# Designs tried in a protein design chat: VHH binders against NADH-ubiquinone oxidoreductase 40 kDa subunit, mitochondrial (nuo40). Part 26

Target 1, 349 residues: NADH-ubiquinone oxidoreductase 40 kDa subunit, mitochondrial (nuo40), of Neurospora crassa (p25284)
Amino acid sequence: ISDVTITRTGKPIIRNQGGRSSLGGHTATVFGATGQLGRYIVNRLARQGCTVVIPFRDEYNKRHLKVTGDLGKVVMIEFDLRNTQSIEESVRHSDVVYNLIGRDYPTKNFSFEDVHIEGAERIAEAVAKYDVDRFIHVSSYNADPNSECEFFATKARGEQVVRSIFPETTIVRPAPMFGFEDRLLHKLASVKNILTSNGMQEKYNPVHVIDVGQALEQMLWDDNTASETFELYGPKTYTTAEISEMVDREIYKRRRHVNVPKKILKPIAGVLNKALWWPIMSADEIEREFHDQVIDPEAKTFKDLGIEPADIANFTYHYLQSYRSNAYYDLPPATEKERREDREYIHML
Short names: E, the ipSAE of ESMFold2; O, the ipSAE of OpenDDE; V2, 0.75 times the mean of E and O plus 0.25 times the DockQ between their complexes.

## First folded at step 15 (VHH; framework vhh_7n9e_1)

Design p4 (at its last look DockQ between E and O 0.01; V2 from the best seeds 0.00; counts 0 for: pae O 12.3 > 2, placed apart)
Fold by ESMFold2, look of step 15:
Parts: C-alpha cells; sequence; structure tokens
Structure p4 (fold): chain B 349 residues (1-349), chain A 121 residues (1-121)
C-alpha cells in the first residue's frame, strides 16, 4: 500500500500512497517561508503530506502565514539568523532543508553579507551537523562573486560557502519571479510614475513562482538533483519595457516613465537609504538595472526536471485584474489562453 | 505614528555599567523583532543586539557578547539594554529599532533619535 523509500543517507521513509499524501513521512524545514516563493513551496509540501517546520522571527509574519492558508501540518519555531542554537533547533529533526532567505536591498540591521553569506553559512553548518539528507539553497540569477552588484556578488559567495560546508547542496538560481505579491508585475502596476535609470532596457526570462515551487518540491525526492546547480527561468526573454507595456494594456492605464541617469540617481538613492526610515530605492537596485540575465550553460534547467515553464504573457490578467478601475474590472483578459491556465493554477496552490 | 524614545545614556568610566531603555508606541510592540544599534563618531552604523518578539531568542555582536544583555517587557512596550564592563570603544549614539520584515508588510524599519553613551578611559 505504502512505498518504502531510502534516503540519500540510507534511512527508510514510508511514503503514503494516493494523491496529496505522497510525501507523508518527510519533515522539511523552510527558511524564508513567509516570502513570495516560500508560500508556494510550503503549500505544496503540506498538501502532499509533508510535515513543514517554519522558522520565524516575529509574530506578525507568523500570523500572516496562518491567515493566508490552512497549513495543518506546519510547525512554527522561533529563530534568529544570528542565533546558531535557534537555527540548529529548526533543522535537527528534518530530512530536507530549504534556504530561501535573501534580501533585495540591505537594511540597517542586515547587510547583504549578513544574510547571503554569514546567514547561509550558519544554516549550512547546522544542516551538516545534523547530517540532513537534502539541502536546497536558493541563490539568484547572475550570481557572480566578481559582480559590480553587491546582491549578485554576495549570492555567489553564499553559494561557495554552503558548498564548502555541504557539498551535496542543490543550488537554485531563479530568474526574476512573477506571481501573487511579486516584485515584478505588482511593482510596475502599483505606481503612477515609473522611475528608472536604464530606460527599462534590461533583459531577462521571467519565471512563474509556481513553476519554481514545483521544482523545489521535486528536489526533495529526486536523487539526481543533489550537488547540482539549477537555473530556473521562463521560456521567453523580455525587457522591463515590454513587461511594462503588457501591464499598461492589462490594467487600462498609462503610467509616466521618468528615466534619470545612473550618475545622478544612484547617489540620491544612497542619501535616501541613510535618511529615511523606510526603503524607497537602493543604490544596488539601480545598478542591477544595467545587468541583463546571463545564462550559465553548465547549469541544469526545468527541462532536466521535466517541467515546462509558463510564459508571463499568459498570466497578466490573473495577477493584475485588481489594479483595474471599476469601469474596466470585468473586461476579458488581454491574452487568448488566460482562462484555461487559471484552472490549472488553482490546482497548483 | 511609530515612536521609539531611548533613554538612560550618559558619561561613565571604563568598567562601569549603564541600562538603556526604549519606550515604544504607535504599533503592536509584541509582534516585532527589536534591536539596538550604535553609531560611533565618524563611523557607520553597527548592529549591537537583537531580540525576538517573544523575548526568548537573542543575539549579540561579538564585540559585546558577555557584557551586554538585551531584554524586553511586552506589557510595558519597552526594550532594554543592560551594558556592563563598558570600554571606551563602546562610546556611541545608541538607538533602538524595529526591524524590517518581508511578506505582506513590505520593507519598513523605524529607529529612534538615540541616546549618547560616553565611556571615559
Amino acid sequence: as target 1 above (349 residues)
Amino acid sequence: DVQLVESGGGLVQAGGSLRLSCAASGFTFSDYYMYWGRQAPGKGREWVSGISSSGKTTSYADSVKGRFTISRDNAKNTLYLQMNNLKPEDTALYYCARDTYEGHSWDFDYWGQGTQVTVSS
């Protein structure tokens, strides 16, 4: 009735058969579970019968995670990225650990190095200490230790550190992700004035967060993913300008675009980061506008997992309908295929 | 209406002790991770110590471990920093802060004006 599966470390796990219980018997820890990607992987694992341990830092994020879904197989554990014992308690009983923690900009409390290198190091050390079967570390596209962008450089150095500690680590480098509450479609739709430095010319292959979540779930049980690096990106290359045009069309609004040279905007962002209590923009974020996605030809992709990634163009109605005015709210989607894929999307959540 | 008001700073001789307080208002204090930072004259900001929303999980910069103790009283909406065995290198403007978090409440932190701590040799 139930399948017996042997982990990489030789431990038997009895998986329940039938539908949503196929991952029963596994225990997974997900660092960064309250973020955009984390919600998708937590939901997938819990619905498949996995016990999911969620390290959290504050009650506000804990409350929001529970409110947005019924996650009955979820265990919440308080932790701090700078507290080694709390990290160890988070992983000690798990057979798989996901590290999704990362920041797009530094804060007064946490630099890029604090999060992407030192934090990742502490997590990897805990994983190694308890001989956890699988470690999946989410990095970023364009990870390069020599990058001008501190974000890309620290992500790359984090990869090196976790691999030096736990060589079997699976590294995942997602392209810019779209989905609910993303930093792409919703970022463009939520403003009247789009402020940029590169004329929205940067190119990348946007990837659906659901597809990344599916890949992460497969890496729990697919032995061929251990020690591998995956770059997960969508099927088509877009500029930010092309995506912005799709957003304008879908929401029936035209936004003003204000382009300010990097030499001027980057110093202003630096001053604003120092002076303001809340983030508006960062100097590194402005620099990233000048870097196209570069594909690593040695990395594995969705094809190696048997996953066909979705095109962002087919999801603009689904994610942006709420930005329409009442006069336009009920108009049909801009794409021909939106209705069929909406049905598929519901079954993935 | 978020307000963070530090107090308890002053001039102290090396080896002495001070207790800093931070009165918080305008938000649900018990929901948030809190920290102390400091800024020495002519230097950048330095994170000093943090504490989880429940108060159970704490962390310290290596330079202050064993000398400083962070605590909170969620009933009084107050954050504390007990500083013992003070050194001249601890001289700085000390501020309390509510840390940013990701998710549905994007990307804000708040910090007070700070309280000056000066340690004489």
Scores: ipSAE 0.385, ipTM 0.761, lowest interface PAE 3.7, mean pLDDT 82
Fold by OpenDDE, look of step 15:
Structure p4 (fold): chain B 349 residues (1-349), chain A 121 residues (1-121)
Amino acid sequence: as target 1 above (349 residues)
Amino acid sequence: DVQLVESGGGLVQAGGSLRLSCAASGFTFSDYYMYWGRQAPGKGREWVSGISSSGKTTSYADSVKGRFTISRDNAKNTLYLQMNNLKPEDTALYYCARDTYEGHSWDFDYWGQGTQVTVSS
């Protein structure tokens, strides 16, 4: 028997009888629900009996969000990030809002500024207007308003804007994420030729998207996370080269690596980014190759949430098996650890 | 056309009881979450209670919790609100509302005209 309670703001909350405080009872709007991270948080929330509002755009219509579990309610609302009314409609019944909207590349229709700053601002304004209890904003590692990378700069500015509007905002800065639909492993695995400018020497702590999802879920139940900034990163530092090698090993293919100087490749990427509507390469992405992950020692981490983040090395088979040729498809995982744990992690997806 | 018609309101003394009914027509009643709301004079709309399509899940405002009980009869296309231990502060126009179901939106899209509940001290 799920109890639906009315929040202090008069909003309906569907709670499962077994644990009002720990299971369900919230109405959550998840902007960016159709993205890589969004699917996990939506599923987690729904399984707990929460009502999950999913704003969606036409671009996302092709993406099937499969929500497992019948405990919660999933509601989809058409929205436009530029349409304040549609944003308000998305949040007006929610007591928690997640903003997972972010783009790794600018499009013809949306600049980084449009998405990371103006879009975030509108969402925050809506959150404030409707007196939403919790606002969790997903930013990025290396968020810095003074960054040479427009991505990092705009993410940081977005943080500032949302905090100015809603001071209780929880800021989440995930490292590059890996998972089923990431732009890390799959970007590497899907190409025969890897084109880079920094020789794949950039260093970062890849984080499992599932772990990030778990963290986001826990933040809902922990009011102490309000107004806090979290940096969510994996347990080990890797270079892109090291990850690429893992990919080659797992998919039984050797990819060709071509390194082109930044002075040449960046302008080319810039032109392509303007010409193409699909993400191939952007000038900003090239610039980001020259930035190692910087961890803020003052930021909270997975430890503060009691979460042990997983190592990317243990998930290469799980996420990359589909890239194997038929001849190698049935071979065991490349790593022994993954061979042992593969059965356990599949259930987490 | 979707119609919601509330009934059962009236004048009652403090501590008394009333049972409100909402007759639904023009849609598949059993597919929708339903809600009771109220509006007191000079105040905005306040949510009172909600019930899932199956009737398994119910919700109550803190102000009415333990006193009011929401139920539904899907065979009769009727929503009920049993109000016990009524208080003067419960005086309001009570109306039933339909939750939007169609997977594209979440809102309360239809409301009845309401039934007046007056609780005297």
Scores: ipSAE 0.000, ipTM 0.249, lowest interface PAE 12.3, mean pLDDT 84
ESMFold2 (binder alone), look of step 15: mean pLDDT 83; pTM 0.836

Design p5 (from m4 with Y102W T105S W107Y; at its last look DockQ between E and O 0.01; V2 from the best seeds 0.00; counts 0 for: pae O 14.9 > 2, placed apart)
Fold by ESMFold2, look of step 15:
Order: sequence, then C-alpha cells, then structure tokens
Structure p5 (fold): chain B 349 residues (1-349), chain A 122 residues (1-122)
Amino acid sequence: as target 1 above (349 residues)
Amino acid sequence: DVQLVESGGGLVQAGGSLRLSCAASGFTFSDYYMYWGRQAPGKGREWVSGISSSGKTTSYADSVKGRFTISRDNAKNTLYLQMNNLKPEDTALYYCARDETWEGSDYSFDYWGQGTQVTVSS
C-alpha cells in the first residue's frame, strides 16, 4: 500500500504504508543519534519505515548504536560539527532534520558556544540551504540568554540563531530526562557520596525519555507543530532530594550526602576541570543546582500533542533494580504507590 | 591505561616546517576521533585541528587553515600534524587528545598527552 503526500515545503513523498503513523518514504536526519534521547527517536522512526540518516564522527559511536528497522533503511554518514560540508551531506536528501546535539560539559575540543550556538547555526544553515521541510531543534528547560548558567544561556542563544535562519523551526525544551542510562536516576544510584552545593533543593518536573521520543516522532508529521515551542515536562514537581530518597529506598542503600558551599566548590570544580584528565564536576553544573525549572505558561506541552507524560515515581523499580545487591534484588518495588498497592492487597486477603 | 605521547617539537625559524607525532596506546585507536590542541604561555588552551576515526573528515581552526594538515595512521596507532609556514604566533605546547564523546550526549570526555613544545623564532 502506497500513499502520496506533499510535505510542508511542497515536496512529494511516497509512503510505503498508509496512515499518519506510516513513515515509509520519509528521510530523516538525526544529529546526536547515539545519545540517550537519540536512540529512542532513531528506533521509533526506523520501526515506522522511515529512512534514517545518522551522522557519526567515529566507529566507536557507530558500532554501539543498535538500530531496529522493520521497514526503514539506516544510512550512516561520517561528519564533524566543525565540518560544514559533512553537515550539508548529512541533510541534503532529508525531508526532516532533528538536532539533538548538546554538551553538559565544555571540553577542550568543544565549548558550550561551539556546540549550542555555532554548531546549531551550521546545522540550521544546511537545513535552509537544502530547503528541508522540517527542522526540530532540541534545546533545554530554563533556556534564557541572560542566565548565569552558560548551559542555559547558550541553549537560548542557539534557539535564537536557528529561528533567525529557519523560522519554521520547532523548538523542544525537555525537562531533566529519566530513563535507561540517564543522568538523573542512574547518576544518583551509581555513587556512594553525593556531592552538592544546594542541599539538593532544586525543583523540576522530570520527564520520561520515552515520552519525549514519542513527541519528537509526532513532530515529523504533525504540521501544527511547525514554528512552535514545546516545553516537555513530567506531571509532578520534585526536588533532587525527593528523587534521591526514592533512589535510596529502591536500591536499599543509603548514600552519604556532602554539601559544600558554592563559593568553595565552584572554583575548585573549575580548577579540577582544567587540571585533570577527566571531568569530576563542572562549575556550570554546580551553578545549575541553584536554578529551579521555570515553566513558560505560553509554550505548548504534551497536552497539545495528546500525550500523557509519565511520573518518575512509578519507574524507579524498573530503572534501578539492577543497583540492588543480591540480598535485595528480588524484593518488591519500594515506591509509595507500589507499597500502598501491596498493603491493600494483603489487607484484602 | 590510555596513553598519548607527543613528539616532533622543537625550535624552528619562521616559515619553517615541523611534523608532530602522537603515539597512542591502551585503547583501540581506530575507534576514536582525535585532535590537536595547543597552549601558548599565559593563554588558554586552543583547539587546533581534529580528525575522524577513519581519517576521512578533518577540521581546522581558522588560524591554521591551509598551513597545517592533520592525519592518522591507524595501523601504527599514530596521529600526525604537519605544520608548514610556521609563524611566531604558533609557538605553544602542542598536545594530542582523544575525544570519547557520544554526539548528543550530556557528557564529553577528553584524554590528553603531556605535549611537545614548538617554538618559532622570528
């Protein structure tokens, strides 16, 4: 079964299966495909029959990317964010481009500005040059060009740059994401000593990475998302302290919390980042501890996409069971919801 | 253990050439993006040039384009930087680095060598 559709820019696409969920005939480029979020969007697109172009920079990243494609072809293209020609070759035949590239740490090779502003600019210029139908740019919650946090500031400036080049860009601002191999639940579970500067007081609405992936897939075909800004966040506000307590309960381990004033820890982190072969912490990451998520009431959300976002509290067992020692591995889920359900069952017997 | 050892630095007159080498060990060299950086006295670190794991994709800082050429020999686990038409401004400690980043991840890890000094006399 074949359908012909006309993209937003007037290009004909022959879909190999009928319906809006059929993506056969579409060609999508996903920058940042090897990351946590990228795995989900690539796999979703491939399963729907889409041809997925995956720019990569080395064989290690290519080899560790596992893609399941029922109906689509996966095309791997070598690129570097500082090589404009390689970016252009990555997008020249695509009808949609996703930019998921971002850095939590600046490196000697790439600063926040190099990635979030200049890299995003080069990608947007390539998108515009080849008249790609859809461009979906993943930014971050708290994007603010005046932020004290360089991460949030450069993400915001990147949004401005890509919109100036390609006005129909869909901007996506995910809250801190949880899921398999995340930097939230697994970060807390993997250490014996939790080192912070704000007592874990910062508040945000953690979002399930699977829900963000679903939203990104919908943005390929949902024309109403063009030029819009989406803030994608979970249903409930938590502090890091509340999440850490959930983690302790779920893994049956109590971790030590060491809180050091920002005036002491931030300069030390800056020096250590310059001196050591590996990052221990970043000065910007410490500053981000002092910034609650700020929700823009004018931005579109999961509700505008018909998606009901998951609550992190219901997933701690699923993602953290492997951190339990053998003595505790088989015990039932420890979350309040799961414990409450267990008590109700026993009472009714 | 990951080890990166630079060599080939020295004193050279302006307009001259040098070829830097970086011997890599303790990892599968052909899997990784590699780059050269430099550190001039009293200045911050500066990215100079990068090369993909296959060697097909290269990039250069504007200050060195057309004068420097990065290359690699994956059979010898060696990274090279051919430096032509050297200027006094190129005087710095040059180091090679392995980039372990997953594009689109929140993390990026760099491993560095100790560097080799290049001094360009006027």
Scores: ipSAE 0.351, ipTM 0.741, lowest interface PAE 3.9, mean pLDDT 82
Fold by OpenDDE, look of step 15:
Structure p5 (fold): chain B 349 residues (1-349), chain A 122 residues (1-122)
Amino acid sequence: as target 1 above (349 residues)
Amino acid sequence: DVQLVESGGGLVQAGGSLRLSCAASGFTFSDYYMYWGRQAPGKGREWVSGISSSGKTTSYADSVKGRFTISRDNAKNTLYLQMNNLKPEDTALYYCARDETWEGSDYSFDYWGQGTQVTVSS
């Protein structure tokens, strides 16, 4: 039996798996499969022998998730978050539904409210309507309905809505995630100039996207996670400044840091966000720079799942090597820990 | 065809020891990093240990560090995992995996075996 893996670049990888490892039997719908986290959970579920239903919005997103091999385990369905019928079609045969849909920035087509609240509501309604066994909803760290950040506020409101519709919803609040296609390491590494308002002093516990994926997978096979709220964060607190320094060290480049007062940069970002179709900067992102991660001590964590989360410091080489110039590409990892382990420390699907 | 076949699993008392083997075929074993992983009931698969192609570099999950030892015999195309001081929480299906050439993916495993069951009783 061949398993399907989707690379960062969309290249399909066929892997041979022994037949005994299949824990299949579930049909899982994964909303947001094309996102940063979606690829990992889709791959994990597929490798476990599950049928994975992948709602996709457009041809571009579908292309990104091209798979080869045992296609019987992957079903792609065109959908629109605003189209109830398409959502229902995506979930009606599933016994588990993941909602990973989230945006870090608003677009011309979708506001935070549209995606985090209304979209989530429609999904939850479909889940309830078709009596899906499990619903796992991915929210965010610092979810707070009273937050000054629209992102955090709408994520929290989304939580409330889905729980009201489907009380057994598992809510997952990941910290800022790192990995391929993240908006943390790659955002920092891909620019020559870093523009901020808080001097990169915001504190958080970055979490490995693979660890989050593993947690999501385990939740499928652990019914005790129903109705529970998980905060998934890494083992160590960092400032953006500290992470930025790690990035500079790893890629052998010094990026220029420009700090502009919030009162000036936020309005500018707001205008740019509306004018541009690609994400550069949003007013809400600027606001988020002034919010440290708040951990709820009552929430469940990786520990409750028996998962030991990885430290971002051990993965800078792995994720950032491609940003090195040719002259430095073959140099060893910048960190001693990663140097010792090199490519040997990775999570398995 | 690439094949990985695990063996050596079984039932053992807490504090006991087992030695797992993984027989590799269908590829140049000595050219690849190899790994052990495990999957406990109701849990996802997790990385346990890794070893470089030459065997000079080894790595371990924190949960098994100091108790497990990974090794390889390239002449025999075999990967080993010596497990000492076993604990009930080590109960899992253990499998070996081959590292794929890094092509910008954070998943570097391309093949793994059917696994061998390890059960540690209290």
Scores: ipSAE 0.000, ipTM 0.201, lowest interface PAE 14.9, mean pLDDT 83
ESMFold2 (binder alone), look of step 15: mean pLDDT 82; pTM 0.823

Design p6 (from m4 with S59N; at its last look DockQ between E and O 0.01; V2 from the best seeds 0.00; counts 0 for: pae O 14.1 > 2, placed apart)
Fold by OpenDDE, look of step 15:
Structure p6 (fold): chain B 349 residues (1-349), chain A 122 residues (1-122)
Amino acid sequence: as target 1 above (349 residues)
Amino acid sequence: DVQLVESGGGLVQAGGSLRLSCAASGFTFSDYYMYWGRQAPGKGREWVSGISSSGKTTNYADSVKGRFTISRDNAKNTLYLQMNNLKPEDTALYYCARDETYEGTDWSFDYWGQGTQVTVSS
């Protein structure tokens, strides 16, 4: 049985049920499956005939994971990151485990340490206990145990902990990701006023969430990636200001930019972060604005996987069209490349 | 139907050379990244080499770097792997694999061929 789907670019995709896949026959547990990156990897794995175990928490119950074209089986298991037994139950039948759990902000219930270190430790222990074949742990760009940013510091410490428990762990350090439900493009597009401390001058190489997902998938059937560290970043360096300008152009809106000195804004953000359970702004996020992305030349990259990462500039329409007003909604993409792709898609319909 | 058919495998002495071919059909070959992988007896499947849709970007596993060369002819819908200075540890079933590009496309199924056996004797 085969299914043909037309992509947005107008390309036909043939899905053949029963075909041989590099991932076929695997049982994969994906911690963080309900997150931005998790959705993509789950879909990828499922489509290739894997059994995908999805641990989920109560706070994520409202999020719907949509999986299309499944050749494999999806199993949902309730878990708590603080509950060792629930973690073990999630991994005991798996031959590969992904840990995609990460938070950009602390909550009242979970600190960075709780999630990035203790949680990761429990997962790694479970992986080791049940002799799982592969463990892929997603960290972050600029992971540094000595970082002034608690986010970067705890991510790095998490890396150390999981490697100490399971030396064969693949570490993945993605740059800031863009895609659906990202905290980059959507964070900028969803507000009328942009509040910053560094004048949006921080530099980084945004990476497409789909590319990261592809890399994670490829790691499963490439044993050479065991015990390796990957830094996954996009092909071009941008400032937040440059990205913000792209956003304005694509959504046909001019957002007001307000820059407040770090000494003033950070304490305010700190108070708000403690008071609110939803993400607005954290003190740590403000601090991160003052850190450019640092690339480790010794780390493996997309190049090592034969993947050419996409440029964020080519995806602004795709991800931001919904932020347009009614008057501008049907206008063509701002970029020429996306304009061409859109035309091709329309022609195929 | 999407098909990938590998050929060119066989028995070769250490230090010898083989050229593998993968004939692709049922899809627009030039739109996809292509890979070679292999699986040795008792071992897991491993990535060997990859090539971009245009052929501009190539990559190799460390174990084969300098010895293997991946190439493609989009006009012929064929992927190639030139294997030089073969070693006994290169003995494996070699697979051709397809991966769809990321450019605003939906996730697609990754296809692998049936493989071609490469045996390197000492």
Scores: ipSAE 0.000, ipTM 0.212, lowest interface PAE 14.1, mean pLDDT 84
Fold by ESMFold2, look of step 15:
Structure p6 (fold): chain B 349 residues (1-349), chain A 122 residues (1-122)
Amino acid sequence: as target 1 above (349 residues)
Amino acid sequence: DVQLVESGGGLVQAGGSLRLSCAASGFTFSDYYMYWGRQAPGKGREWVSGISSSGKTTNYADSVKGRFTISRDNAKNTLYLQMNNLKPEDTALYYCARDETYEGTDWSFDYWGQGTQVTVSS
């Protein structure tokens, strides 16, 4: 006798607990599966015994995605965000759809609007057409349709469009994420000169990508998360300057900070973004430096999911050890080194 | 390194046809989404058509749907654009491009060729 569950849309699913499956479990589609967050949710769902549908554009992205060989089945489907039929084929048999697709800056092929609004719209339309039980849409912190930042504005408009099409959508707004191959810790560690416009004073609550992945997985199992908006952020507020200092301490290097007024740097970045094949910086990224994270006290959080989010300060060694020179590579975590030195002082007393 | 060389442009009368080619080298062509863009005199660059790495999925700008056909030959590392029923509005420098945009990543960028001129006379 198996655990038979009826979804909110009336679809029977046979659940097999314990990470094994003889007849399957949920079928989940994850748009954006090759990204930082996507890899974690795909791996969690696969280990849980779900069939995971991974829409991909390029064979390159397909080959660079690594998924555990656990009981879940991984199905790769070629798609294009502008091709409605390919999106429909990706979702037509799924019980849950995750949309993680987003961009930090526009390209000539895809603007912010193309991705965050029109792409999200097409995915939501497909979800509604095939009456998929759950739709989980990842937006961003500071989503605001009136934002000066096109990224935040288009994320917010995407939320509105998705909710207008599929009202039961779960909206997830992660804070800036840290983790393996992130654009936070690794960005600060990878260059000798850090170019900024706001003196690194913007404030936010960095969130561990693994904790966000855990939350996304849990939302599948918790029907009370339908229609809800979650803001997922770490336990402590930091400035980028504070994070940069932690990075410098952990890697035993001192990064130089070069601050250029927004009036100068933003237009230059805008021209470079449009003219170069590989933009070094984007105008919108520079504008985002002037916006602190605003936390909505009425939104659901990790607490509502029973998750204790990790503090970025405890992970600097884990993610940054490889940036140390050979002379410093084997030293303990910076905080542990400080504790050891304190213990030596106590022994001298 | 990455090289994209367009050819097949020229002068054609309205209602005519051209076939553009883009020879790719310096990368594994079959791994990447490819697209055609164009730039008309005094106008910005316009996305025209895109094709998935396998060639299975294609898309077109509304202005060219039904008239243009994108294709690729992964064995020959070549991207094509068949342009039928050409209009004076199609006059532009046409270039092929490789898109390295990773779904769900925090970065992306384009590589493109120098282009081939298409001029459609009335």
Scores: ipSAE 0.163, ipTM 0.641, lowest interface PAE 6.1, mean pLDDT 82
ESMFold2 (binder alone), look of step 15: mean pLDDT 82; pTM 0.824

## First folded at step 17 (VHH)

Design q1 (framework vhh_gocatamig_d2; at its last look DockQ between E and O 0.38; V2 from the best seeds 0.00; counts 0 for: pae E 9.2 > 2, grease 24.8 > 24.2)
Fold by ESMFold2, look of step 17:
Structure q1 (fold): chain B 349 residues (1-349), chain A 126 residues (1-126)
Amino acid sequence: as target 1 above (349 residues)
Amino acid sequence: EVQLVESGGGLVQPGGSLTLSCAASGFKVSSNYLAWYRQAPGKKRELVAGIYSGDSTVYMDSVKGRFTISRDNAKNSVYLQMNSLRAEDTAVYYCARGYEYDDILTGHSYTYFDYWGQGTLVTVSS
């Protein structure tokens, strides 16, 4: 009843074995492969028979993997974003490279610039050095080099740097993603008191992480996506308030919403983020609350890939059931019709 | 708008047969994982049968050889043929659209269902 289900009946898993040179297929490198989005693209590539190279940091496990060259095999290689040689070893035999690395908050060791600009630059330089056929770089919605939000500004400057080095790069700008262990639905469900600064009025088109993974895989097989910019967003615009209301109804709890002026909350978040070993919230996250998603009308979308993206409203039961109390755990999903009827009933009280 | 509508439920005698159907709209059954689940009163919902986009099928152990899942892409429908029915098969049967994800890093497989039908009651009694 979590977001994770393991089938008991056993789905057949067909694994391609043999040398890549003898059976064909692509070798793909996925930076950020163990993150929210990366797991989906790795799965899709491996199912297609690709050899998938996964550069990893020590926090996952300090183990070396021998590169076997077997088709469809996952190969783990230790790397450091500041170590050019480790990045080059990660890409030197690959036909395609995906860069999914990004951070929602700075850390003591890595600023937004270190990750989104300098890290992306080093990856793009390695891609260019080894003349890798395809490079797919994941940016963000609202990428704007002049943004007040450091996250959006550094993502945009990263796009510029990557394109200056490797003009054929495919740029992907996902909207806020929902899915397994997301920072959207679970963020709203996990606390009793939600602290905000903009009354939850910011607007965006949440996108299912599985749909973004499908798009990323499809871009490998579609040469027309080279050099293009894609904005990937869900079918419906929501405010955070509307999403929070859906969350509360799905979990049968009412989370308190405490709106604190930006002048007060942003400095506090900044101090806490710098002082603590783990992220609670960041000053940049507070500033992002004041920026609606802006759609670039010249960018390509899911429509250009023939993908029909899912609506977040259809997934609240699946991702949030675990937050229900035991008494409500097995109740049916809260449908749009049921939500409308509940609102009418409450209004009458 | 995605919809799943089950039909074909009813009262049958032990040893009898029923065919459940699930009419889909708003998506193609040919490109999706479809499954039948059932829920007896006071029990958890359990997988009965599933059919993948490649027409591979899975069944729970207690129904293997008795139930058959099939798909008609022209009618955009999924069927569950239930033969040799037993009292233990009494439940509300739901069809569902799913997504599958294999996490080859952990070795776990995940199946997620984003749409469920309203259910159809099957009662097996003498």
Scores: ipSAE 0.011, ipTM 0.320, lowest interface PAE 9.2, mean pLDDT 77
Fold by OpenDDE, look of step 17:
Structure q1 (fold): chain B 349 residues (1-349), chain A 126 residues (1-126)
Amino acid sequence: as target 1 above (349 residues)
Amino acid sequence: EVQLVESGGGLVQPGGSLTLSCAASGFKVSSNYLAWYRQAPGKKRELVAGIYSGDSTVYMDSVKGRFTISRDNAKNSVYLQMNSLRAEDTAVYYCARGYEYDDILTGHSYTYFDYWGQGTLVTVSS
């Protein structure tokens, strides 16, 4: 029983049952494919037999892509977020478009507005122009047009813009994501000194990047997700302090925590960001430390997709083992449960 | 609550066979990635076999052709049939719910897990 929804342009969206079914054949464009989340969704779509179009910037031209197994076709297209023609070329033959572009720091070439609003607008216009069946736009937790954080404000404005252009847009608001090469666990683990302004007291529900990717995949096959807004967050609320403690335990190192008042650190971060253009520290990031995650009770969640999100506590070993010194590298996971299991095994020997 | 319970471990002679079972609760095995891991004394835990929700399977090289991972949706269980067992197969075997994918852009393979069983000991000795 396929439910059919008619798009704004009169094109039907057909609901398919999710899974590795022979119902492959979609052509998907994934903006932001080179990111952590993008790589996962590209892999999932390709494995399902989809043709995956990967827009890429010049900086990625040297990347050797490896397509393994029974993967669908991967097509690389050079694009520029400011170039409408290149965006159109990327989506022209697609029946689904993912926009995963959303840096959490400004660069010399792109402001938050350029990426989250103007860039998103151009993508949405292309989607509408070529009557793409599905458009899935990844935003952020705490998206609020009136937010004091420019990141949250511009993400929210981007949502509004794309929804106005393509009303059937699925909006996805993930919590801070953890996984391989994330900016949560790895950001904490990679430094000896942690600089903060809020004493690591900000609260949020970290979400596994894999779970987010799974959700995005399922949305392709579920037309009921069209025009819906999803907040994707993990099962437990953590403070940054709690997560930092988990990191210390797992890597067998104690990091120095230095808390600097916001009035001092934010301006410093602002100058550094302008000078270095490195994603190390930004004024907006400092501001975000003072914002707990706010969950919209009316938004759809993982439950609506039948997904049980994973707890970050269960993944610290896998993601952080590489940060251990040689002396501790082969030790068991730092979690008590896992340690207990190892002890029991040793006792049985 | 998610729970995994392993059974079927024991002592077996080299060349023998053994079937491990993992009973899952709190989630459907048909909709999740399931895997068997093992940990030998003094060694790190390693992936032995995995089965995707679409019944695709993956094996470590040393067990290919000897071990078979399978799933019974009706019993909400996953199994590991081990044939031609060797001394080096001696380990505690764990069932896990997790995630595995190949990054087609980089060529890297990743495996993650979030729930473990208690483990079952397999000893291969003459």
Scores: ipSAE 0.020, ipTM 0.358, lowest interface PAE 6.0, mean pLDDT 84
ESMFold2 (binder alone), look of step 17: mean pLDDT 80; pTM 0.789

